# Ledger of designs, part 18: VH-VL binders against q9h9l3

Target 1, 176 residues: q9h9l3
Amino acid sequence: PRKMVAIDCEMVGTGPKGHVSSLARCSIVNYNGDVLYDEYILPPCHIVDYRTRWSGIRKQHMVNATPFKIARGQILKILTGKIVVGHAIHNDFKALQYFHPKSLTRDTSHIPPLNRKADCPENATMSLKHLTKKLLNRDIQVGKSGHSSVEDAQATMELYKLVEVEWEEHLARNPP

## First folded at step 7 (VH-VL; framework fv_nivolumab)

Design j54
Fold by ESMFold2-Fast, scan of step 7:
Structure j54 (fold): chain C 176 residues (1-176), chain A 122 residues (1-122), chain B 107 residues (1-107)
Amino acid sequence: as target 1 above (176 residues)
Amino acid sequence: QVQLVESGGGVVQPGRSLRLDCKASGFTFSSYGMHWVRQAPGKGLEWVAVIRYDGSKTYYADSVKGRFTISRDNSKNTLFLQMNSLRAEDTAVYYCAKGSYRYDSTGFFDYWGQGTLVTVSS
Amino acid sequence: EIVLTQSPATLSLSPGERATLSCRASQSVSSYLAWYQQKPGQAPRLLIYDASNRATGIPARFSGSGSGTDFTLTISSLEPEDFAVYYCQQSYNWPLTFGQGTKVEIK
């Protein structure tokens, strides 16, 4: 069987009015929650909006940050050939400017059995914060200092484990 | 209960070296950034150096850059400060301080050690 | 680097009085400002973080306010144990910096 990792990225605002989301941190954990990668990443363009309330990114994090091109290479080496778990993971892949095969992608924001366990509508898109609180009794993304992408990646992996057997069986019967 | 215990301070001549240790307990040491902060006698606090939770990144105040090296041993819950080419203006109480946010080397300091005095005199 | 300027340098008050301490940043630090208390011969103790949040175990008489460049620490009614030096600290940008301190002393 393929190795499985979970990813969570933080983005800052770049471009006109800060509308473009550029990668500024990436955390990757293995199946057991051990950190495989965690780096602050320097966008190739001027940061207009740190989005600190959500991203947790501040100017000091850009000191010693890994340049985007180098970080992207490191990250893609870890993701290639593995099952990648994330929450609303299309945002992470877009920030990485990366395509990951759908057959190897698991998005905890679009898994009906997971919503069912949380007593939420099966086809609703629920936040990572909500699912983590309901199913793991853990508060994440609290306060005004932003959130830890390591803890978010760990929570995402633990959420996926709750439905892994059921969902893998579903995917075997209904390939993406 | 969180504890940080510094050791290694003493009297040393200008140009010499000294190493400070800080033993941590009561929290998951490998999950937090660690800092050194100093205070010259009768003066205010000055931030000296930081090391990331995994030891992979460091940053220094300009006054010590190139002379001091911060390091850590997560298996022993110990933080180090290697001080080379010591100057009279390095005379201070050196505090080990814990970063407040998990996996983030920035922030405020929620716990401090008792401090260890380093006196650089000829 | 961001310079933090505290005022007044010394505040002479009696127990029971209100203390108001100021910290001004040379550029915006958003809300990433902490306050510490230090007594002679002791390490600093965290009082307030992120401008207005009291640290665990800190009495309700201590409160912080402000954002951007202007911050205030207020002690609503001084207790004998509150006579100490107070430092502000920003965590918005590198290097991390402290104010020069305000000494709260018995009148």
Scores: ipSAE 0.013, ipTM 0.603, lowest interface PAE 7.9, mean pLDDT 89

Design j55
Fold by ESMFold2-Fast, scan of step 7:
Structure j55 (fold): chain C 176 residues (1-176), chain A 122 residues (1-122), chain B 107 residues (1-107)
Amino acid sequence: as target 1 above (176 residues)
Amino acid sequence: QVQLVESGGGVVQPGRSLRLDCKASGFTFSSYGMHWVRQAPGKGLEWVAVIRYDGSKTYYADSVKGRFTISRDNSKNTLFLQMNSLRAEDTAVYYCAKGSYRYDSTGEFDYWGQGTLVTVSS
Amino acid sequence: EIVLTQSPATLSLSPGERATLSCRASQSVSSYLAWYQQKPGQAPRLLIYDASNRATGIPARFSGSGSGTDFTLTISSLEPEDFAVYYCQQSYNWPLTFGQGTKVEIK
């Protein structure tokens, strides 16, 4: 049987004027919200913009951070063969330079029943913060010091659990 | 109400060992990095050590590296500092301090314990 | 390690006066600098984080400014309870380091 995990990544700016998004932290939790992976990751390119407001990443986090190539290998071993839940998860996979099978991918930003439960238009892309407040009555991503990718991964898994039965039935009838 | 309570301080001879405990309450202990900070009598603050929220990583000041071990028991909401090979210059009030950011070992410290005095003298 | 140098070592002022405390880093710490207040026999109290943000419950008379290597803590009008020792601290790189402290005392 296939297991289920949730992932959230933080990116920093590299390349000209810091416009390229490079992986700098990845958190993975299991179905119950227990942390399976949480590491700061050193991009192969020079960091131009830490984007600390959103990423929560500072220069001190890069000391002893896992190099991208090694971190990617560790992460992919965890993700392979599992159902992977994320929010706007395409961005995470892009930063990992990784293709995960669509049949094993669950994106909480594109699940119509979840938006319906939150009294939002079914085809709108709602933020993780908004869905978590509406459906779990919890405030995440509070303050101006950046997001916690562990907190975001845990919230993402809990949101998916609210629609898991309905959505898995839908996917069985309508394979991607 | 966030509370950190240190214990285990006392007078100890040079070369001996001592263990400090810090009992936490009022917050999700397992979600925060925890630190030890010390202050020698009449002197300033010196950062000693940090442990990640899950206990998997630690970092130490050079002055204590190899002699002190920071650890935690998340099931008991307790932080520890095992101090071996104690020297006169380790004499200080030792503070337990909570990192401000969830799932992040960075300091600044939003809450501190009352401190426990360790005196290393012959 | 990053060395933080605070000046002056001692500030002798009267209640109602403005206090200006300096903290200089041996290399850039960007904005990752905090300020603490410590009274005799007590643990330090967080005043300012990320150079200029007041911590919860800190009165508006406390303000922080600066970035890079040069930082300032200002107390706009000293209250009796503000006479204490103040420390700056960087969280830019390991190991975490504090300044040596500035004592604000009654004249």
Scores: ipSAE 0.043, ipTM 0.688, lowest interface PAE 5.9, mean pLDDT 90

Design j6
Fold by ESMFold2-Fast, scan of step 7:
Structure j6 (fold): chain C 176 residues (1-176), chain A 122 residues (1-122), chain B 107 residues (1-107)
Amino acid sequence: as target 1 above (176 residues)
Amino acid sequence: QVQLVESGGGVVQPGRSLRLDCKASGFTFSSYGMHWVRQAPGKGLEWVAVIRYDGSKTYYADSVKGRFTISRDNSKNTLFLQMNSLRAEDTAVYYCAKGSYRYDNTGYFDYWGQGTLVTVSS
Amino acid sequence: EIVLTQSPATLSLSPGERATLSCRASQSVSSYLAWYQQKPGQAPRLLIYDASNRATGIPARFSGSGSGTDFTLTISSLEPEDFAVYYCQQSYNWPLTFGQGTKVEIK
């Protein structure tokens, strides 16, 4: 009976040499892939490195971007009490400075049946791009202009749906 | 195939209002940012406004800020430009233009409409 | 705002000749620059995006190069249909801006 959403965040580099990852975009989609939230987010610290090749974030995206504190509140209201799906989702939660219960978290980078369906080693950490190509026959994260967090969240939800029944049964038998 | 068709242009007196429509077809309208670009007779191109794919955010050129309002109806695949307090300097062909990047309101314009002429004269 | 300056204002050339058009930005736009062609009475047509990528259906004689502040559009051998006005456009920062245009006309 718990609702399920998928999340993908984009981070930019702040702090010394741009080595700190700070939240700069968050997209959340529902079970059917409809967008529930998609905002550019202004970090509280000066952006040293936009990491545009991966993040898709450019200087113009920061104009009228939602301040981190406000965005965090909006995002947490959507995530609280829901099953949250993501890929390497610990990075997203770290950028949000948020703890989501492990019992309600689904990480498509750590689901052995999903890797098995993609003809990959069960315990390997595979990229979202690779799993999406192998299992959905779809190319995402194409080119050098950066990733779309909306497309990544949509792909992540679709990947999870391929193993949802068997993985939920596994988690019921083996609670985190 | 992708088509953008503008309508609503005409002759209007200074200080009055006009609304331009742009009907889109041939692509998932709700996934792309949409723009208005204008061109005064015998002059170059000037970017006017953009609206995000979901309608939640807009940006305007300083020359039209506070007077023009961009909006969209994703259920009807239609883009709008409400032009208030029109000035002689707003006389131009107005083009509807599609943003190139899915779920991003930046970018170049991969498709353009035919344009609609707005003449502000007294 | 980022100002784009195109040069020359007018190029008078004959069919078969090479055309080289320049666009200079007042500050770096990285590679976020596009080129458009406009013929009288028509809407602009996208030629090149992200500095060097040719748009779908655009002939191989059109090529773009450059990054940062200096960009070039090259037409290797002018065809009769290439005589038009050409505009550069940056998408690096708000507001989006165009150059003033270069007119390529028959000599």
Scores: ipSAE 0.469, ipTM 0.832, lowest interface PAE 2.8, mean pLDDT 91

Design j64
Fold by ESMFold2-Fast, scan of step 7:
Structure j64 (fold): chain C 176 residues (1-176), chain A 122 residues (1-122), chain B 107 residues (1-107)
Amino acid sequence: as target 1 above (176 residues)
Amino acid sequence: QVQLVESGGGVVQPGRSLRLDCKASGFTFSSYGMHWVRQAPGKGLEWVAVIRYDGSKTYYADSVKGRFTISRDNSKNTLFLQMNSLRAEDTAVYYCAKGSYRYDSTGYFDYWGQGTLVTVSS
Amino acid sequence: EIVLTQSPATLSLSPGERATLSCRASQSVSSYLAWYQQKPGQAPRLLIYDASNRATGIPARFSGSGSGTDFTLTISSLEPEDFAVYYCQQSYYWPLTFGQGTKVEIK
């Protein structure tokens, strides 16, 4: 096993006027796309905006949700020492209040070869939905009931696998 | 590919009003908090205002609270700053700035517009 | 309001020299601090975010370090294009605030 996982988080609006994104769901999958973790997470701050159209989070999901501090501990045990793949993963790490080593981080929104394969500008930040449609011919984030973080994590891993050999070779020659 | 283009700056008399526009392209505008940051001639950067990704919530620096109104039109990828009761100390280059974190307004600014100069003078 | 104090106000150096810029916060901002470069007549450019991460396209000679209240921006070997004003910015507390800037100028 490669010791590689993919992560996708859903956030809700908290803090002054809902300007802050707080973790409300986290999904982690292994290299083959099997779910290692998928939990609703209760933010320590009052939720002012569920952002349901995008997050898929509703008030009922919070009833049995794992408190943030406990969930964070569980998640970090899975991520520590592994190569972590995500899309715009800095958003997920901010919500987790966690700093993963750059040498072990792979962000599919900032991999120039992946954009090149999608006929997109190399330094543009393309959405996960667009890259997945273009490169995997798969529609994700369909409808207005919110995104599936499991589906997003699985798509993210599959996208990374398209450039894995080329990008790992690049990183070995150009360490971050 | 990300572009932010400000417009609407100019010379205006004290006590008058001016509106600044910022046209965004190259990213999903409706997913990011947008900010205005200003810089008086020869001075440092001052954060002015933010509007949440969906346009429903705003926050202002104390120096402009009650006088300035930030707004956005997500269908047109455009950010606005309505400046009322302008004072000499509002003279500055006004920059449109993109928040770095999706849906979260508490972040660094990964992209900036070229800036538009507002001069408040008698 | 968090006050960010940058030092020195002006740093006079020659190309090839190492520049070390300081930013101190009035209270802990964890690691939520960014650094920007600004040249005359231009908008600020993001250099470093979350204390130590280089932004896309920023040369390896730029590095950031620190956490809590004390942060440093280092330019290992100054190039002619690096003579500019540098600002730190915190995003941990509202309102968002900037330091007053450090001018790196040619000796």
Scores: ipSAE 0.015, ipTM 0.675, lowest interface PAE 8.1, mean pLDDT 89

Design j65
Fold by ESMFold2-Fast, scan of step 7:
Structure j65 (fold): chain C 176 residues (1-176), chain A 122 residues (1-122), chain B 107 residues (1-107)
Amino acid sequence: as target 1 above (176 residues)
Amino acid sequence: QVQLVESGGGVVQPGRSLRLDCKASGFTFSSYGMHWVRQAPGKGLEWVAVIRYDGSKTYYADSVKGRFTISRDNSKNTLFLQMNSLRAEDTAVYYCAKGSYRYDSTGYFDYWGQGTLVTVSS
Amino acid sequence: EIVLTQSPATLSLSPGERATLSCRASQSVSSYLAWYQQKPGQAPRLLIYDASNRATGIPARFSGSGSGTDFTLTISSLEPEDFAVYYCQQSYEWPLTFGQGTKVEIK
């Protein structure tokens, strides 16, 4: 069977008024939640806004961080040919400047059966925090220290596993 | 019941080496950054070094960089500090301290060991 | 490095009185400041983290406030066990740094 990984990225603000989202951390876990990759990543542009409340990134994390070009190569090597699970994963792919085949992409923010299990409208976009609390009874993204991309990637994989059989069957009948 | 227990402290002559161990229990050791913090007799706290949860990255205070090496063995829940080229100003109680943020080396210290005294004297 | 300056160096008070301890950073640390209590012969104990959050098991008389460069630890009514040395610590930039400490002693 094709290998499956989950990814979560953190972005900081670069460009005018910090409005551009640039990759600053990436975590990748395997099916069992073991960490395959976790690096702080130095954007090629000046960081205007660390967005620390959400990203968990501080100036100290950028010391000896992996340059974007090098990190991108490492990450893409892990993702290529695998089923990649994420939450609102298009943001992660955009930050990586990467196209992953839709047939191998699983977005837990757009899986109707997952929302149904959480007693949410099937076509609504629910936050990772809400789905994790409702379905796994686990609190993530707690406090003002920002998100842990490792915890987010692990939660994302566990959420996907709740609907994996049903959703893979749906995709086999309705290819993207 | 989180516990951090340091060992390896003692009296050593300047220029010699000493290794400190810290045995952890009561939490998932492999998920947290670990730190060493020291305190000279009658003085304040000084941060010494940190090691990331997976052992892949370390950072040191300028005062010890190049002389001290922090390491960990996640299979044994043990943190180490190898102290080389010891100086009189390294005399201090050395505390093992747990980082508070899971999968992050930054933060405050939610648990501390009892400390182990290192005396560097000629 | 970020320098943390605590004031006063020594605070002489009686049980029941309010204690107000200051910590000033040489540059902004946002809200990434913690407070510790240390008694003679003991390891430090975490009181406050992220400027204003009380650590588990810490009595309600302890509170923290501030952001940026100016931070305050308040003990609303001193108990006998509160006479100790207090340290602030920033986790915003490497290296991690502590203030020099404020000793709260009995009058």
Scores: ipSAE 0.365, ipTM 0.814, lowest interface PAE 3.5, mean pLDDT 91

Design j66
Fold by ESMFold2-Fast, scan of step 7:
Structure j66 (fold): chain C 176 residues (1-176), chain A 122 residues (1-122), chain B 107 residues (1-107)
Amino acid sequence: as target 1 above (176 residues)
Amino acid sequence: QVQLVESGGGVVQPGRSLRLDCKASGFTFSSYGMHWVRQAPGKGLEWVAVIRYDGSKTYYADSVKGRFTISRDNSKNTLFLQMNSLRAEDTAVYYCAKGSYRYDSTGYFDYWGQGTLVTVSS
Amino acid sequence: EIVLTQSPATLSLSPGERATLSCRASQSVSSYLAWYQQKPGQAPRLLIYDASNRATGIPARFSGSGSGTDFTLTISSLEPEDFAVYYCQQSYTWPLTFGQGTKVEIK
């Protein structure tokens, strides 16, 4: 079948009062959860707010970080032509300044059968943390050390695999 | 229960090489950055090197850069430190230390091994 | 490299007394500072991480405070087992660095 990967990105605040979200880490895993890519990424603009509680990014991560332009090229080579799974994935694509075809995009925050399995309203946008706890009985994003984009990407892939057969059949009958 | 056990220490002459091993158990070794920290007799702690959870990235203290190589084998839950061109000032207890953040090479050290003594003397 | 300076070098106190240990960074480390305890012949033990969070199993008498360049470790009432060397460590930037240590000894 068509190759599938899961992605999760961490963003830091740049621009006025740190209101712009700039890419600072990207993790990509394959279908089995093996890491294909995981780099800290240096934004082209000055970092105003590391958002460390959520991003897990600190100044030391920027010392050997891959410049945005180079990282973007590496990431897009991995994503192109593959089914890309993410959670609220539009935020990741925006930070990457990238368009991925809707037919090859799977957003676990907008899959009604997944919410149904978690006893959540089908139209609600549930957090990755909530769905992972409910469906995989696993705690992610614990404490104040920030999110691990590898852990989040792995959880996202496992969540998608719970509904993959059902959802792919739905998409075949209702193309995006 | 988390355990880190160092081995390979001993007495070596200046200019020679030595390899240290650290066997880990009680946690998912492949998910954590691993560090070496040393302590010279009667002195304080000095950070030596780090290796990322997947083995793809390393960073070294300036005092050992170019002479020491950190590596890991995730299939065997083992961390290594290859020490080349040893100097008298490398004499220290070498501790294997676990990074605290999952899938991150930074942070504090939540678990330490017992240490292994390396003595560089003629 | 960020230099951490601990003071005093030696603190001589009796059980039951309050101990206050300082760690000063040459540059801001935000809140990314940890404290360790080391007893003779033993490996260091994590006490406090991210300036003020107690590690699992660490007694409530240990507390950390501070941010930026000035940090404090406080032991509210010394127990016999608390006489040891204490190190601060920054995780803000590479290379990771430790302070030179403060020895807390029996008066």
Scores: ipSAE 0.272, ipTM 0.780, lowest interface PAE 3.9, mean pLDDT 90

Design j67
Fold by ESMFold2-Fast, scan of step 7:
Structure j67 (fold): chain C 176 residues (1-176), chain A 122 residues (1-122), chain B 107 residues (1-107)
Amino acid sequence: as target 1 above (176 residues)
Amino acid sequence: QVQLVESGGGVVQPGRSLRLDCKASGFTFSSYGMHWVRQAPGKGLEWVAVIRYDGSKTYYADSVKGRFTISRDNSKNTLFLQMNSLRAEDTAVYYCAKGSYRYDSTGYFDYWGQGTLVTVSS
Amino acid sequence: EIVLTQSPATLSLSPGERATLSCRASQSVSSYLAWYQQKPGQAPRLLIYDASNRATGIPARFSGSGSGTDFTLTISSLEPEDFAVYYCQQSFNWPLTFGQGTKVEIK
């Protein structure tokens, strides 16, 4: 059987008017929620907008942060060959400039049984905060100081575990 | 209720070593960055060191780099400051302070210990 | 490092008066500024975080304002227990730094 990890990334704004999303933090947890990786990451381009309300990233986090090229190598070694769980995970993979096989990717924003358990339309894209409150009775992303990617990765793994048996059976019958 | 209790302060001669302990209770210790802040007699506050929630990263004020080591034992809810090569200018009340943000070493300090006095004199 | 300069060094006021304390940063700290109160023989107590948010249990007479390089702590009407030393602190960049303090003393 394959090993499974959950990932959550934080992005900052680079490029003209801060419109480009660049990786600035990545957290990866194992099946039990233990942290395997959690690093602040220095983008190769100048940061125009820290997006701190959402990312939790400040200038102090960039001091001694891991350069993007090095961080990417470390992260890809952890992800390669594993089932990777995330929420709206395409955004994380784009920031990593990485392609992960669809057969090994689990996106908790696009799992119909999970939305069904939360009394939401099966084809809707629900926020991580909403699903976590509805299904785990926990508040995450509280306050104005940004989100914790560790907390988000842990919540994402726990949400997936609620539908893991049903969804893996579905994927076996309906391969991507 | 959250409590931080420092111990280990005392009088020590220049060049010697001292270790401070801070026992935490009332919160999930392993989820928060922890700091040491000091205050020389009659002077203002000076940030000394921080340790990340998991113990994997540390950062120090330039005045103590190479001499002080911050560490933690999450199984015992205890923070440490090992102070080597002590100087007269290290004389201060040392406060244990809790970082405000979960899984983040930055922030303001929402809880402080009562402090422990370290006097470095000949 | 970011230097925080507090002014005035001392405020001599009577109970019931308004106190206005300033904190100036040598470079922008955005809104990542906190204020602490310290009474003789005691540890500092958090009053305001992220420039303008009052900490739990702190009376409404305390308020913070400002962003960038200029910040103000206001005590609308001084109570006897408010005579203390006040420190500002930035958490925008390493190392974390405090201002030198403003002493609010009874006239």
Scores: ipSAE 0.301, ipTM 0.787, lowest interface PAE 3.9, mean pLDDT 91

Design j68
Fold by ESMFold2-Fast, scan of step 7:
Structure j68 (fold): chain C 176 residues (1-176), chain A 122 residues (1-122), chain B 107 residues (1-107)
Amino acid sequence: as target 1 above (176 residues)
Amino acid sequence: QVQLVESGGGVVQPGRSLRLDCKASGFTFSSYGMHWVRQAPGKGLEWVAVIRYDGSKTYYADSVKGRFTISRDNSKNTLFLQMNSLRAEDTAVYYCAKGSYRYDSTGYFDYWGQGTLVTVSS
Amino acid sequence: EIVLTQSPATLSLSPGERATLSCRASQSVSSYLAWYQQKPGQAPRLLIYDASNRATGIPARFSGSGSGTDFTLTISSLEPEDFAVYYCQQAYNWPLTFGQGTKVEIK
C-alpha cells in the first residue's frame, strides 16, 4: 500500500582538501522509473573538488543550481512516508542530513537474495554497476562524464523489482 | 535508427520572426538534452542553445540571448527554436542536434539533422 | 568563454598518409573534448568524444588523445572519404564552443 521511490545522489568535495562529501545532485524516480525529482544542488560551502569522474558534476552544473536548504526541503517532502530504495543508501541520507525509518528503507547493496541471483557472496557489498551488468545486462556509469544519478536510480529500482516479492515477505516475517 | 528532421527555414526580412521545428525519432526523446547549432555560409560551427530533457532549463549563446527561445514538446518528440528580431548575421544553416549524455544538458552531439537554411536579407 | 584554436588551418596530404590535427583550449577542459567531421553539404558527424573514445561506427584509423589544454586527432592512414573539415568542441563549460576547423584536403 505504501508508495515506493528510488533515490540516487551525487556528492562533491567541500571542506579541507575536499574531504567532506556535500550533496550536489539528487534524482528520485517512481516505481516505473519515471523521474519525480532531478536537480543540481548548490552546497552551502565552497566546492574544493567536483569529483567529476565519479559524480558527473562540473562547474557549469552549478549555474542556476538549487540551494541546499531548498532542495533538501523538496526532497524530504517526496521521501517522507514512502518506501525508499537506494544502493549504499546511507551515503545519500548522510548527504541529505536526513534519517529515514529502517522499516521503509531498502538498500540494494544489502539484500542477500539479490547477490545470490548475481552469483555473488550473499554478505558481500557489490557495486551498483556490477549488479546491473550481471542481472539486467546493462552497462551504467560509462565513460568519463561520471555517473548519471537518474540512470543509477532507475537501475536501483529495477534491481529491487527482481527480489521485491521475496524480500517484502522476508521483512514482514522478520521486521527490522 | 535515430533521425532528426528540421523544418521552418526560409528567407525573411531583418526584424521579423521564424520558428524552426525538429522532429525526432529512434530514441527516447524525453531522456536527452537537445541543442541548436548553426553555421553561416562558408564559416564554422556556432552553438546556439540547449534545452534540458524535461524542458525545465535552457541556456543560450550571448549572440542570441533575449531574441531566441528554445522549447520542446516531449509528447510529440519535437524541438523548437523561436527566432525573433532576426539580423543579417543570423543567416546560417540551423542544425538540430541530440545531446550525447542521457539526462545531462551538456556534452557532445552524437546525432544531427540535415539542417535548414535561414536567410535574413532585405 | 573557452576559445578552441585548431592548427593547421589546412592540411594537404595524399591518401595513405597519416594526418595529425591539433586543438588547443584557452583554459583546461579536462577530457571534455570531441571531434567532428563535416563534408560539403552535410551535417557534422561525431568521431571522438571524451578526448579519446571513438563514437559508434567510427573506423579504428581515427584516434584522439590529450587532456587539459592540448588535444590531438590522428588519422593513421587517410582514405579518400576522410578529406573533409574537422572541428573540435569542448563540453566543459558554458557556452559550448567549437574550434574554427581544420580542412584536410588532397595534395
Scores: ipSAE 0.489, ipTM 0.828, lowest interface PAE 2.4, mean pLDDT 91

